# VHH binders against WD repeat domain-containing protein 83 (wdr83): the designs that were tried, part 32

Target 1, 315 residues: WD repeat domain-containing protein 83 (wdr83), of Danio rerio (Zebrafish) (Brachydanio rerio) (q6dh44)
Amino acid sequence: MAFPQPRPQAPQLPQHLWRTVDCQQGAVRAVRFNADGNYLLTCGSDKSLKLWSVSRGTLLKTYSGHGYEVLDADGSYDNSQLCSCSSDKTVILWDVASGQVTRKLRGHAGKVNCVQFNEEATVMLSGSIDGTVRCWDTRSRRMEPIQILDESQDGISSLKVSEHELLTGSVDGRVRRYDLRMGQLQVDYIGSPITCVCFSRDGQCTLSSSLDSTVRLLDKSTGEMLGEYSGHVNKGYKLDCCLTDKDTHVLSCSEDGHVYYWDLVEGSLTLKLPVGKAVVQSLSFHPTEPRLLTSMEGRVQVWGAEPEDAAENES
Below, E stands for the ipSAE of ESMFold2; O stands for the ipSAE of OpenDDE; V2 stands for 0.75 times the mean of E and O plus 0.25 times the DockQ between their complexes.

## First folded at step 16 (VHH)

Design q1 (from k5 with K65Q Y104K V111I; framework vhh_ozoralizumab_d1; at its last look DockQ between E and O 0.89; V2 from the best seeds 0.85)
Fold by ESMFold2, look of step 16:
Structure q1 (fold): chain B 315 residues (1-315), chain A 126 residues (1-126)
Amino acid sequence: as target 1 above (315 residues)
Amino acid sequence: EVQLVESGGGLVQPGGSLRLSCAASGFTFSRYAMYWVRQAPGKGLEWVSEINYRGSNTKYPDSVQGRFTISRDNAKNTLYLQMNSLRPEDTAVYYCAKRFTYTKTGSTWEITFDYRGQGTLVTVSS
């Protein structure tokens, strides 16, 4: 008999539910892939940070030490350390394997909204409602920041680090990009309070989400607005946006329970992914594969571009 | 070729008003946030106002808040600055800009930008 010829399948956007995790952390304020995409971090309103295996969907460790909600977290490139930030005004550096606090860093005058390692994990950067970004040395016993950036007129909602550049979003409606090597600062005025910023994968564009329910793509070198993406709801929550692993689509969380996908170039809505019936608070896109994490209330979901086979779905 | 042409400056008494205009060409005006900056005699450049792409949001430093109003007409590629209750401290050359850079010099951030025109001089004196 004749066998059907296998046809190449076009890559699809992450839209197939692989796994649901009930985190038992109250509201999950942020969900993050680690650097290699094999683990995920969940930041709980119950004050806990948890590390999970993406493939197995199993809890690996709980990190306790914050006095209030955990608002963001990041993992080092080598999986040896975590950093986290909280409404308790602190940044914590954790040893992954032992679960011990390596350092609890104070100095911010208000809740800390965002935190990230640089690529080499030699530095942590944190941004706070107090309007400052603080840079912390991960390798020394110093408890003081090695740099404070205080140019913002209002709170810092989001930050991302790429090479020698630091991108920040502020409630003052400005996206700021620092060249830390050259001591230069570019400021782009969006107007509405910024909720999330990121770089495009090719490094030539910046993306920002704001409380006017609009995500905008800017040319990094000129400041030209190249794309404006709307139709979702973002009016009162700090919601995440991102680009796909190959810079083909723009994604945004939404208060209406969906993740929106727009074609980067054409700006047209490609997919309105139903996550649930509540605010989709956070998302994270896999560094190299078409895989997405979403958080809604106390649940995290893992989405793939194709259905997971029976062995991968067993959990 | 990017062009920004400022006009509307002049001599005015304290408490008076002026309206500055900036005619833009050589780029898609509506795709840029726009700014006014000024340079007083013997001083560096100072940010004076900003307006987003659609004109829905504006910002001002405390020194001019409530007295100056930035606006734009994207159909005419024109940026405006309405300046009321002028003070001698407002005396400066005013420039419009589609972007500028802050550069760290010593302990302070200083505005630098590529001058596209001569600016327009505002003199407030009795």
Scores: ipSAE 0.741, ipTM 0.895, lowest interface PAE 0.8, mean pLDDT 90
Fold by OpenDDE, look of step 16:
Parts: structure tokens; sequence; C-alpha cells
Structure q1 (fold): chain B 315 residues (1-315), chain A 126 residues (1-126)
């Protein structure tokens, strides 16, 4: 009689509010975990980037130098550098410890919507409303991009970098995957303006959100639509979507003040997380743990799968 | 096995119309965006139209915008291309595709197919 193997415990989803941080940055346009998940970055309408402790919720550093609102940011793998992009059409490389601008890169003809490091943090990639992705060498004193990708017919809203691939989402309704090693470009036509793109953790799928209030999972290799997720509201804003740390659920921001969780395979709504009464603009899932960051208006919230044990605050 | 079978090509006079069809099999048709690509004599492959998986959105290059209409019937696993106001420069072999890849050659992107049918020839001549 084979003992029924205990049903794998349903993955715990972040649903418990741990803390709320008033960022004092006006509207927070993006919230991002750093590489190890111990710190979070906030980008604000006050033209600043701020670094915070996740566990304590305390401000560690403010980075000032942009001329307009900061729209996105990313941390390097070793937490030594930050990159950010702004409505001022610039991309900035920062030294984390000193808080100083290392590079201020100009070249985009419009607002820069998204920015990310490659794995080794040797290149910054930025996407702009000017329809271009620009690649910048972080080690060079040269101020010119090392590469410009201009295949998009409209603005770039989102980009993600994996080991050797670049994924972009555009207002032209297309998801583009560049194999940088092979010099190949795969285009998947979604039809609605893309607001966010990401890879699955296993790298086999792409996720895209669009202004038709739909999130879609595609097979990266074939282009087959594997999943369609709906119920949230995404009509007027560039909202974030992502997958959980174990690729079990799809998450999306919503204009109705909620974050939506869907089962990846079944496509069913699993959780509607009440964040507030305004637009949830940005979200970031922890790289290895069931933790979630959300931004709404000027506040960032940290969510966990379990209630925060009071005991860690007394240490 | 993925199969795409194009039909409907032929000889037409300038200003004439044709309707191309593509019968798809061997994959779940309704889960893919679909495309038309053409190859004129002595030229490379050119993207002609695209349609999303639901058929709710379409896009065309300027060369055919306003003259061509892509549509699909997911129940019949069939892709269509209505071509109106045909011009001599529209003369080409037309292919339907569920996906194609761009390969960078020098400073230009060239279309490469993983899977393609035999295509259907459209000749526009007086």
Amino acid sequence: as target 1 above (315 residues)
Amino acid sequence: EVQLVESGGGLVQPGGSLRLSCAASGFTFSRYAMYWVRQAPGKGLEWVSEINYRGSNTKYPDSVQGRFTISRDNAKNTLYLQMNSLRPEDTAVYYCAKRFTYTKTGSTWEITFDYRGQGTLVTVSS
C-alpha cells in the first residue's frame, strides 16, 4: 500500500502586509528588489532614486542627479552600482556607496522608460519612447552607446535581460526577443500596446502585459500562447507584471488598487490582493523568497507569505 | 507535423483583386499570431501582414496598407489575405507563417523561416 505522498503544499503567496514605507518621493514610478533581495529601490516623481532596507524599512541612501522624474532603476549583481532612467532622456550609472553619479549618458530622443544591467553589469540597456534600445558600456569613458536597436515601430515600454537574450515590449503591440549571440530577432505580435515583459524563471517562457487588460504567457521557442490571464484593469497606465519565484503564479498590477495572482497552468484567479484605492503602478517579486513589493502613489508596501514574526524586529 | 498550404494565387491585371488562403494543420492554430510574407523575383523576403491569435488586431507595412486585409478563421484553421488594387510591384510568391526569425546580415535584418509552405504565386501584369 503506497502511502499517499503528501500533496505538495500549495505554494504560499505573499498576502500578509509586513510594512508600509512612505517614500516621500511624490509618485513612486518603480519599485525593484536588488539582486539579493535585501534592499529595495524606489524611483520617484521627485527626480530621486532611493535605496531602502527591506527588513527595517529604513532609508539608506538618496541618489539625486536626474532633471525629471525617475521612471525605472536596477541594481548590479554585486550591489556596487545602480542604473536609472528618466523623463529627462538620460540614463545614469551610480556608485552605491558614495551616492555619486559615475556616468550620465545622453542619446535618447525621448523619455527613457526602462533600464536593466546585464548579468555581469558591464552593460546597461535602456528603452525609450523614441523606439530604441540603447546599450551602454559601464566600463568605458565613452559616452556613446555601443549598440542601438531600432526595430521597434513605437516606444519601448519594458525590457528584460537574460543570459544572452534581450526581451522588449513595445507600444506597437510586439514582443521582441533578441539573441545577442546569434544575431537573431524573434517577433511575437500581441496586437495591444505592451506595458511590461519578463522571462519565466526557467527562461522557457515570456510574460507580457498589455493595455487590453490581459497578461499572456508565450512559449519562448515556439511563440505559442500558453496562457491568458484577465480580470484586472490595465487601460491607461504602464503597469508591471511578473512571475513568482517558483513560476507557479502570474502577478499583475491593476488600476483598481489590487494585485492579481493567477495560477500559471490553470489560468484561474488565485488571489486578489488589496493594496489600496489607487493605481498600483509597480511590483517586484523577491528573487528567491515569497516576498512582494508594491508601489501605489507615494507608498511602497512589503508583503510576505507569513505574518512577520515580531521577534526579528527585537534583534 | 506543421503544415501550411497556401492557395488563391494567379494572374491578375493591375487594379485587380485576389484572395489568398492558407490552410494550417499540425499545431493549435488559435494559439499563434499569423503572418503573410512575400518574395518578389530577385528580392528578399518581405513582411506583408500580421494578425494576432484572436484576429482582433492587424498590422501592415506602408507598401500594402489600405490595399491588403489579413483575417483568420480559427474554427477552420485558415488564414486569409484579401488583396485589392494590385500593382505590378506586388508580383511575388506569397507565404503564410506562424513565426519567422530575423537574422542580422551586416546592418540589415533578413527573414528566415523555420517552417514554410510552397507558397502561392501572384502575378500582376497588364
Scores: ipSAE 0.927, ipTM 0.970, lowest interface PAE 0.4, mean pLDDT 94
ESMFold2 (binder alone), look of step 16: mean pLDDT 81; pTM 0.801

Design q2 (from p4 with A33T; framework vhh_7z1x_3; at its last read DockQ between E and O 0.90; V2 from the best seeds 0.87)
Fold by OpenDDE, look of step 20:
Structure q2 (fold): chain B 315 residues (1-315), chain A 126 residues (1-126)
Amino acid sequence: as target 1 above (315 residues)
Amino acid sequence: QVQLVETGGGLVQPGGSLRLSCTASGFTFSRYTMYWVRQAPGKGLEWLSEINYRGSSTSYADSVKGRFTISRDNAKNTLYLQMNSLQPDDTAVYFCAKRFTYTKTGSTWEITFDYWGQGTQVTVSS
């Protein structure tokens, strides 16, 4: 009698609103989980970065030092440092505990759209409208970048680091994958301005969103397009896309006030999450749990797979 | 097995035109961006043009912009390169490719292709 293998429980998607946080930062341009998912970062048009507790929704720290709106941020693996970038053309390294600026790095010729730490937080990577990616040593007192990647023909809209690989999306319609160890570059021509890029968790695929209102999954090694996801609206804004914690679904922000979920393999729309009436600007999926952050206007929302009351009883 | 077969090359006079074709097999053609590259005698590989999966977007090197047109027919698994106003400097072996890698050697990037055909010779001479 073959024991019926428990039907793999359909991955639970974050669809239940847990909380709404008024960030009081003007427009929130980016929302990001920290490394362990216990905290969230908000980047505001008020020129500040804020750190919040995910569980409590309470403000923990405000980071001030940018001269213009903060466009992106990232936390180090050990939660000791933050990096941010701004329309003021700078990248800042912050001490999380003290809230102090550790480094303010200049060099980009334009707005810096995206920033991320490498795994060990020894390097910050930033992408700018000036078409360059700049790598900054977090340990050095040197103010100059240790490396400049300038192969893009237009602005860098998004970048992600995975191990020794750098993925960039550009307004020139190309996704570029750098193997920093091997000194190799692979280019995938999408043909529409890229708004966001990310790796799959297994590192085998790349995901890219573009202004043709399409998200695409590519095989990293072959460049084969494995999936196209459409139905959302992405025509005028730099919107985020990502994969779920288990690489089962593709997510994208939309200008119509929704977040779209697609089945990764089938390509079918699974869920249209109503966030609000305005443009959903940014999203971040929890690294290990089915939780989602969304930003719209000045508000950040936390979403879970179950109602919040049910989650507290299992802890 | 991945196969790319280039055809349409030949001898033409300056100012002449050629249309190259590349027939693809052994992979899902419509799921790949496609490229034309060429190699002139004694020179390295030169990227010429690219076309996205659906053929809705194209890009060209400055050297061929305004003269060459890349297109594709996914139903026929065929890539095309219309070459107009050919010049002696266009003399080369032309290849279609589905993917290439840049490798940094010193301060320069070198192109390597994972898959390319045998190429087709284009000779522009008076």
Scores: ipSAE 0.925, ipTM 0.967, lowest interface PAE 0.4, mean pLDDT 94
Fold by ESMFold2, last read:
Structure q2 (fold): chain B 315 residues (1-315), chain A 126 residues (1-126)
Amino acid sequence: as target 1 above (315 residues)
Amino acid sequence: QVQLVETGGGLVQPGGSLRLSCTASGFTFSRYTMYWVRQAPGKGLEWLSEINYRGSSTSYADSVKGRFTISRDNAKNTLYLQMNSLQPDDTAVYFCAKRFTYTKTGSTWEITFDYWGQGTQVTVSS
């Protein structure tokens, strides 16, 4: 029996390498968990999109149809559909099981940097270097967007969708949050080109990364900057940031080959995870578990909070 | 209690200059991007400029670029707008803001304030 003693209550953070996957897709521009975290998507500079089993670490399907590199992708909540976007200026809707293109949507005047389904997968939203966000109906064969948002003064680098809200990040240094029901728009001026945006898990905050090598946490309702996280390198690449599964830490990719972890509340650096010697381009955090995906060059790595193979992972 | 107090307005002749101040209280000033907007007689609100948390970046509407300069002093919780080469079209009530909302009305976006000071009148008249 142990006597009562204080013990540290450090959060579980993914820092132990479980798997390295050589994707054979050229550079992996984006890596994404699906909605339940059981699958992952890899977006290749070789123009391919690939779907993998997280638990088995094995390739399940390759999706070919883009004419240039794939820049982002998302999976529907029911795992029946994928969407992807590309330097070929298109958004593609895929049937997961058959691998067939359901829709190939044109209209953007430039590279499409980001894409996501809404929660019901009735709509895809895409953001482009052309400065527009476009909303596409997944249920009809209509080729035109059902809505175009053109308030941005420069390219769209990142977007995220929640219920009735759309969060976008732009090269114009602004984070925009649209309330689609009320026709309202909040604009937060950060002052440096935005590379990634996301909502906190509790829905009360927004997070943005920008080319001033700074990640910022804002109160969604008031616009107050609650945290400012630095020390990493983000000067020329569209790098991902995120929050952990329980909103305890802020993460960012870095051009120095690390993923940086900061305590959300204290703002202090908790962990500088060595991924490799090149730019860490993309990351994705598991929706409910302390598990992280990273991409660097042509490889994806899966990280967990505990060693999977303790002898190999600890040496 | 959030307060924004705009001062420094007045009557000037065309080509003149004014420096507006906005003193903030009731919130942590350095944690907000700050904005200047104005309302000309008979017109809606017009966004003019913005300055981020530390003052490292600023942006201006085309109508005032090159003539107006936004700055902030976080130690004094004060936002400034230096206005040079004023013209009669600059006549308006000037407001500072820490947050505002755009609302779509028909085909245009219109500004609605979340937090509002009294404003300061600037009149440019011969």
Scores: ipSAE 0.794, ipTM 0.911, lowest interface PAE 0.8, mean pLDDT 90
ESMFold2, look of step 16: ipSAE 0.758; ipTM 0.898
ESMFold2 (binder alone), look of step 16: mean pLDDT 80; pTM 0.778
OpenDDE, look of step 16: ipSAE 0.923; ipTM 0.966
ESMFold2, look of step 20: ipSAE 0.774; ipTM 0.905
ESMFold2 (binder alone), look of step 20: mean pLDDT 80; pTM 0.779
ESMFold2, fold request of step 21: ipSAE 0.714, 0.739, 0.782; ipTM 0.879, 0.892, 0.905
ESMFold2 (binder alone), fold request of step 21: mean pLDDT 78, 79, 79; pTM 0.767, 0.779, 0.772
OpenDDE, fold request of step 21: ipSAE 0.918, 0.917, 0.917; ipTM 0.962, 0.962, 0.961
ESMFold2, last read: ipSAE 0.757, 0.762; ipTM 0.895, 0.898
ESMFold2 (binder alone), last read: mean pLDDT 80, 79, 80; pTM 0.782, 0.770, 0.782
OpenDDE, last read: ipSAE 0.919, 0.920, 0.916; ipTM 0.963, 0.963, 0.961

Design q3 (from p4 with T103Y; framework vhh_7z1x_3; at its last look DockQ between E and O 0.91; V2 from the best seeds 0.85)
Fold by ESMFold2, look of step 16:
Structure q3 (fold): chain B 315 residues (1-315), chain A 126 residues (1-126)
Amino acid sequence: as target 1 above (315 residues)
Amino acid sequence: QVQLVETGGGLVQPGGSLRLSCTASGFTFSRYAMYWVRQAPGKGLEWLSEINYRGSSTSYADSVKGRFTISRDNAKNTLYLQMNSLQPDDTAVYFCAKRFTYYKTGSTWEITFDYWGQGTQVTVSS
C-alpha cells in the first residue's frame, strides 16, 4: 500500500472557554464587540446596557435610560459613543465616558430590533417591527430622522452598514441591500422570516439566517445562493449568524444550546459547540481575531481558538 | 452567458387563461430566486410574483393575487406563470428574471433587470 496523503486539518476555531460573565441584567438579548474588539456590550432584559473589558472580564459602565428591555447596541469606531434600541420604541445615543444620554430618539411605532452606526458614526440606522428603517443624524440636535425606508412589508429584524451600503433582513422573507448614495435597492427573496444579516469580510457576499432553520450565503452582485447551511434549530427566535474573521466558516446560534460552525466553501458541519442547555440567543465574532462571544440566558461567554494561557497563580 | 426565453403568450378573451413558460440557460437555475414582471405599453415595469430557490415559498402583487400562480421545475430549468381570469389591463409583455434592481426616480422606485429575455406578449381583448 502507498503512503497516504496527509489529511487536511481544520483550522483552529474559537471553541475553548476563556471566561463566563454573569451579567446580572436578566436575559441578555444581544452581545456585541465594539469596533476594535477590545470591549463588549450586553443588552439586558432588565432595561440596562453594560460595557465590559473583554480582556479583563470586568464591568466598566452601566447605561440606564430605556423604559423596557434593550434589544441591540453598537459602539462608534472611536469608542466615544454608543447607540442602543429597545422595546420602548426608542433609539438612544450615549456618551460613553459620562454615561449620559445625548439623544433619545422617538418615532418608531413598535419595538426597535436593531441599531448600528455607519463607519464614521455620523448617522445611526435603526430597524423596527413597524417595518421601517430610520436614519438619524448623530452630529446635530435634529430629533427627526434624516430618512425613513419603508419598502419592507413586515418587521425589520436585522441591519448592517458597510461603507455606502445598508443590508436589512425582514420578517417578510426578503434581504434588502440599499446603495444609499446611488438610490438603488437590490432585493433577494429567501421566503422565510429573516432573523439576522451580515456582510462577508471581503464584501463579496451576504449571509442571512431565517426561521426555516437555514443560513444562506449569497453572492452580493448576482444573487446566486453559494451556500446553504442547516442542522441547527431556528424556528421561533431572533438568532444571530456571522462569519469568522477570515471568512472561513459560517456560524449560527441555535435553540438547542449550541453554536454551529460550517465550512463556508464545503458547507459541511465543522463544529457543534456546546454552550449550554438553553437557547443561545446572540453571538458576536471578533473583527480580526478568532474570538467569539455568546449569550445564553443571563450569561456571556468568551471563547478562544486555544486554551487561554495560564495566568500566574500564587498560593 | 445568461439567457431566459419566455413563451406561451398570445391573444385571449377576457376571463381566459394562459400559461407562460420561461426556459433558463447559462446559469445554475436552482440557485436563484425567480421572478415574473410585466410591462404594459408606455408604462414602467411591474413586479408580479416571486418564488424561492426550492419553490417552497411564493409571493404575489395585489393586482394578480388569486388569479396568477408561479411555479418552477428545477430539473427542467423552467419557470411558469399560470394566469387565470385575465382582464384587459393584464395586456403587457411578460418577462421572467433571476435578479432585479430598484432605482430611485424622484420619490418612487422603478425596476431594471440584467440579462432580459425578449418577453412574451399577452393581449386580452374582445
Scores: ipSAE 0.735, ipTM 0.893, lowest interface PAE 1.1, mean pLDDT 90
Fold by OpenDDE, look of step 16:
Structure q3 (fold): chain B 315 residues (1-315), chain A 126 residues (1-126)
Amino acid sequence: as target 1 above (315 residues)
Amino acid sequence: QVQLVETGGGLVQPGGSLRLSCTASGFTFSRYAMYWVRQAPGKGLEWLSEINYRGSSTSYADSVKGRFTISRDNAKNTLYLQMNSLQPDDTAVYFCAKRFTYYKTGSTWEITFDYWGQGTQVTVSS
């Protein structure tokens, strides 16, 4: 009698609202977990970054120095540094503890849409509407980029860095993967302006969202379209997409006030999360736990797979 | 095994037209963007056109823009290139390709295609 193997517990999806934070930053353009998931960063139209406790929802620090709205931010692996980019065409390196500007880097010819650290936080990578990715040395006093990638024919909307690869999405309808070790560039033609890109957790696939209201999963090595996810609305805004912590589901923001969850393999809609009545601009999935951040207008929401009271009892 | 077979090439006068076809096998054609490239005598590979997996979007090199049209029939696993207003400088071997990679050599990028056919010769001459 073969003991019925316990049905793999259906992956728990963040669907329970834990808290809402009024950021007081005008429109929040990006929300990001830090490296360990204990803190969240918000970027606002008020030209500031704010650091918050995820568990308490309390403001910890405000970072001021940009001349225009902040469009993206990232935290270093050790939580000692932040990087941000802005419509003021600058990238800033911040000291987390002091709140001071360590570097203000100029060189982009247009607004900077995306920014991320490499794994060791020795390099900041930024993407701009000027069609370039610029790499900046965080340790150098030199204000010039160490590398400029200008293969894009239009603006860079999104970029992600893995251990050895750079992934970019462009308004020109292409996803570009740079192998930094091999000096290779792979181009996947999607044909619609890309709004967001990310790697799968296992690093084998790329995910891209575009203004044709479609999210696509590609095999990184072959370029094969493995999955298409639709039903959400993405026509006029740079919206975020991501995968869950276990690569079981695809998530996307939507202009209709929802976050959409799809089964990665089946492609079926599994959950339509009601966030609000406005455009959900940004989302960030927790690095190791089924937790989700969403931004809509001036508010950030924290979501969990279980009610908040139940989660505290298991820790 | 991935196979791409190009057909439709030939001799044509300046101002003439040709329609190239590429029949794909050995992979799920509808899941890939496809490309046309050419190689003129003594020259490197030149990217000409690309089409996304659904055929809903296309792009062209400046050298062929307005003259060439890329299309696909996923049900037939076939890629097409309609070439109009052909000029002598369009003389080349034409290839259909699946995916390409740029390799950096010094300060320049070179294109290498992962899969391409045997090509079809197009000669434009009076």
Scores: ipSAE 0.920, ipTM 0.964, lowest interface PAE 0.5, mean pLDDT 93
ESMFold2 (binder alone), look of step 16: mean pLDDT 81; pTM 0.792

Design q4 (from p4 with R54K K104R; framework vhh_7z1x_3; at its last fold request DockQ between E and O 0.89; V2 from the best seeds 0.85)
Fold by OpenDDE, look of step 17:
Structure q4 (fold): chain B 315 residues (1-315), chain A 126 residues (1-126)
Amino acid sequence: as target 1 above (315 residues)
Amino acid sequence: QVQLVETGGGLVQPGGSLRLSCTASGFTFSRYAMYWVRQAPGKGLEWLSEINYKGSSTSYADSVKGRFTISRDNAKNTLYLQMNSLQPDDTAVYFCAKRFTYTRTGSTWEITFDYWGQGTQVTVSS
């Protein structure tokens, strides 16, 4: 009698509100988990970057130094450094503990929309409306970028780094994947302004959202369209999309105040998460657990797969 | 096996028109953006045009903008390039592609094909 293999437990999706944080930063333009998921970063229209405890929802540190709104941020793998970018056309490297500016990098000709560390945090990569990606050495005192990628015909809205690959989304309707080691560039034409890009966890697929209110999954190697996800509203804002920690679902922000979950394979809507009445601008999925951050107006919300009281009892 | 077969090329006078076709097989055509590129004698590959998988969006190189039109029929697995107002400088072998890669050579990017057909010769001459 073959013991019925336990039906793979349906992946638990973050749908339970754990906490709401009033960030007091005006509009929060981006919310990001740090590398280990214990902390969250908020980028505000008040020109500040803030670091918070995820578990407590308490403010830990404020980083001030930008001249305009902060549009994106990222934490290093070891939680020692932060990078941020701003409408002031700069990228800043921060010391997490001291809160001090380590580097303020100038060179972009327009607002900088996105920023990320490489895996080793030796390089910061930034994308700008000026159509360039700039790579900055975090160890060098040199203020000049070590590399400029200028193949985009319009602004860079999003970028992600995975190992030696760089993925960019542009307003020109193209997703670009750079193999930095091989000196190769793959271009996938989507045909609508890209708002966000990311890799799947396994690195085999790319996900892109665009202003035609569609999220698309592509095979990285072939460029084949594997999935289209629709139902949300994305017409006027740079909204985030991502995959779950196990690559089971696609998530997207929406202008209708919801986060949409789709089954990756079936393409069907699994969950419509009510966040609020305004535009959900940013989201970040936890690197290893079914937890979600969302930003709407000046508030950040933490979501879990189970009620918060139940999660503390299993630890 | 992926196959792309280009047809419709030929000899045409300056100011003339041609319509190229590319028939695709061996892959799900409707799931790919498609591209036209050309190679003139003694020159590298030149990107000309692209169309998204649905055919709802198109883009053109400056060299052919306003003269060439890319379209597709997904039901027929066919890509088209309508070429109007042809000039001698348009003389080249024309290729359709489902994907191509840029390879950096020094300070420049060069196109390399992953999958390409035999191409079709277009000659514009008086």
Scores: ipSAE 0.932, ipTM 0.970, lowest interface PAE 0.4, mean pLDDT 94
Fold by ESMFold2, look of step 16:
Structure q4 (fold): chain B 315 residues (1-315), chain A 126 residues (1-126)
Amino acid sequence: as target 1 above (315 residues)
Amino acid sequence: QVQLVETGGGLVQPGGSLRLSCTASGFTFSRYAMYWVRQAPGKGLEWLSEINYKGSSTSYADSVKGRFTISRDNAKNTLYLQMNSLQPDDTAVYFCAKRFTYTRTGSTWEITFDYWGQGTQVTVSS
């Protein structure tokens, strides 16, 4: 009897189209996995927020209440709450099950570009073209923010929160990292309007995309630039960047209809994923699996590391 | 060890010019944004200017904009500050920095950083 040979390893990057979802929301400005990756949120230019099942590709609920385009959204870890932000200058807290607006928070002087819960969903953080980050208590009936951060010299395009740290990206070309416990602020000068920021999965690096069509990886503690990734097109849109689930590759949306993948260490282009023929506006990477969401125009696509038929056979 | 050596200071008359240099060693200079700060007698640190990794972008404090020009030469591991139209209130010790931190003090932020060099004294006096 012949000795069994090991099977070839399956591809580890999401490059195979699993689903296309026609959202019926006008342009989808942002697409986001929820915390466990089983649901996705779509932020529509038609002023709606929608919640979908990732695995089935089916609409679960529509949330209406914003007065203009929805620009970003986040879901709480327990799937009971959503937050969203809009060109109408508001942040809305939603009850998932009922679809009710729990709070509609005003105070920003311009469109709100980004929003996220902290882990416990006791606080929402929002960043606006007005140059401020505002922190809102989700459980208080007071409508005033509990904190306003106004150090930026131009609009806030992106924010992420991790434990006691807040990372922001600004049109002023700076990535700012606040340590809210110690009252410290670290500013890293990139020199081009920032469109997206995130932490690496291990928490030791920051990643930023900017309008010079460049994504940069920095050592969080020292400020050393560890990697610089280019070849894509990012000249005028707020496009997303991210790291893969295991920090092996850097990803960026592009205005040329592709998602670009670079090897994090080598900096070389690994994959130029054809999403379509328009601007890829947003992406979201699954928290633990090699799954990718992309939005382009009114369409969201789900991508996996293997063809869907092959993944079903091997699951 | 990280070392920054500031040179080029001196005594100048109001309206005069100086060019400061900062020579770096002990780290990969081209992988850091670089900064100039100054400390006037009896005062705290003041941020003046910054330059990104390749020198393609710069920024200045309002107090020096139009008079000071930051530049870098990554092949020589050297940062520069060209200072024109100097006035008495520019009198200070000037430092270059590869990183600094704002620390909250009451309702405002103060600059702190590790001194990697001794700085260079600039004195503007008639």
Scores: ipSAE 0.779, ipTM 0.910, lowest interface PAE 0.7, mean pLDDT 91
ESMFold2 (binder alone), look of step 16: mean pLDDT 79; pTM 0.777
OpenDDE, look of step 16: ipSAE 0.928; ipTM 0.968
ESMFold2, look of step 17: ipSAE 0.776; ipTM 0.906
ESMFold2 (binder alone), look of step 17: mean pLDDT 80; pTM 0.782
ESMFold2, fold request of step 21: ipSAE 0.751, 0.760, 0.720; ipTM 0.897, 0.900, 0.886
ESMFold2 (binder alone), fold request of step 21: mean pLDDT 79, 80, 79; pTM 0.773, 0.784, 0.783
OpenDDE, fold request of step 21: ipSAE 0.919, 0.921, 0.926; ipTM 0.962, 0.963, 0.967

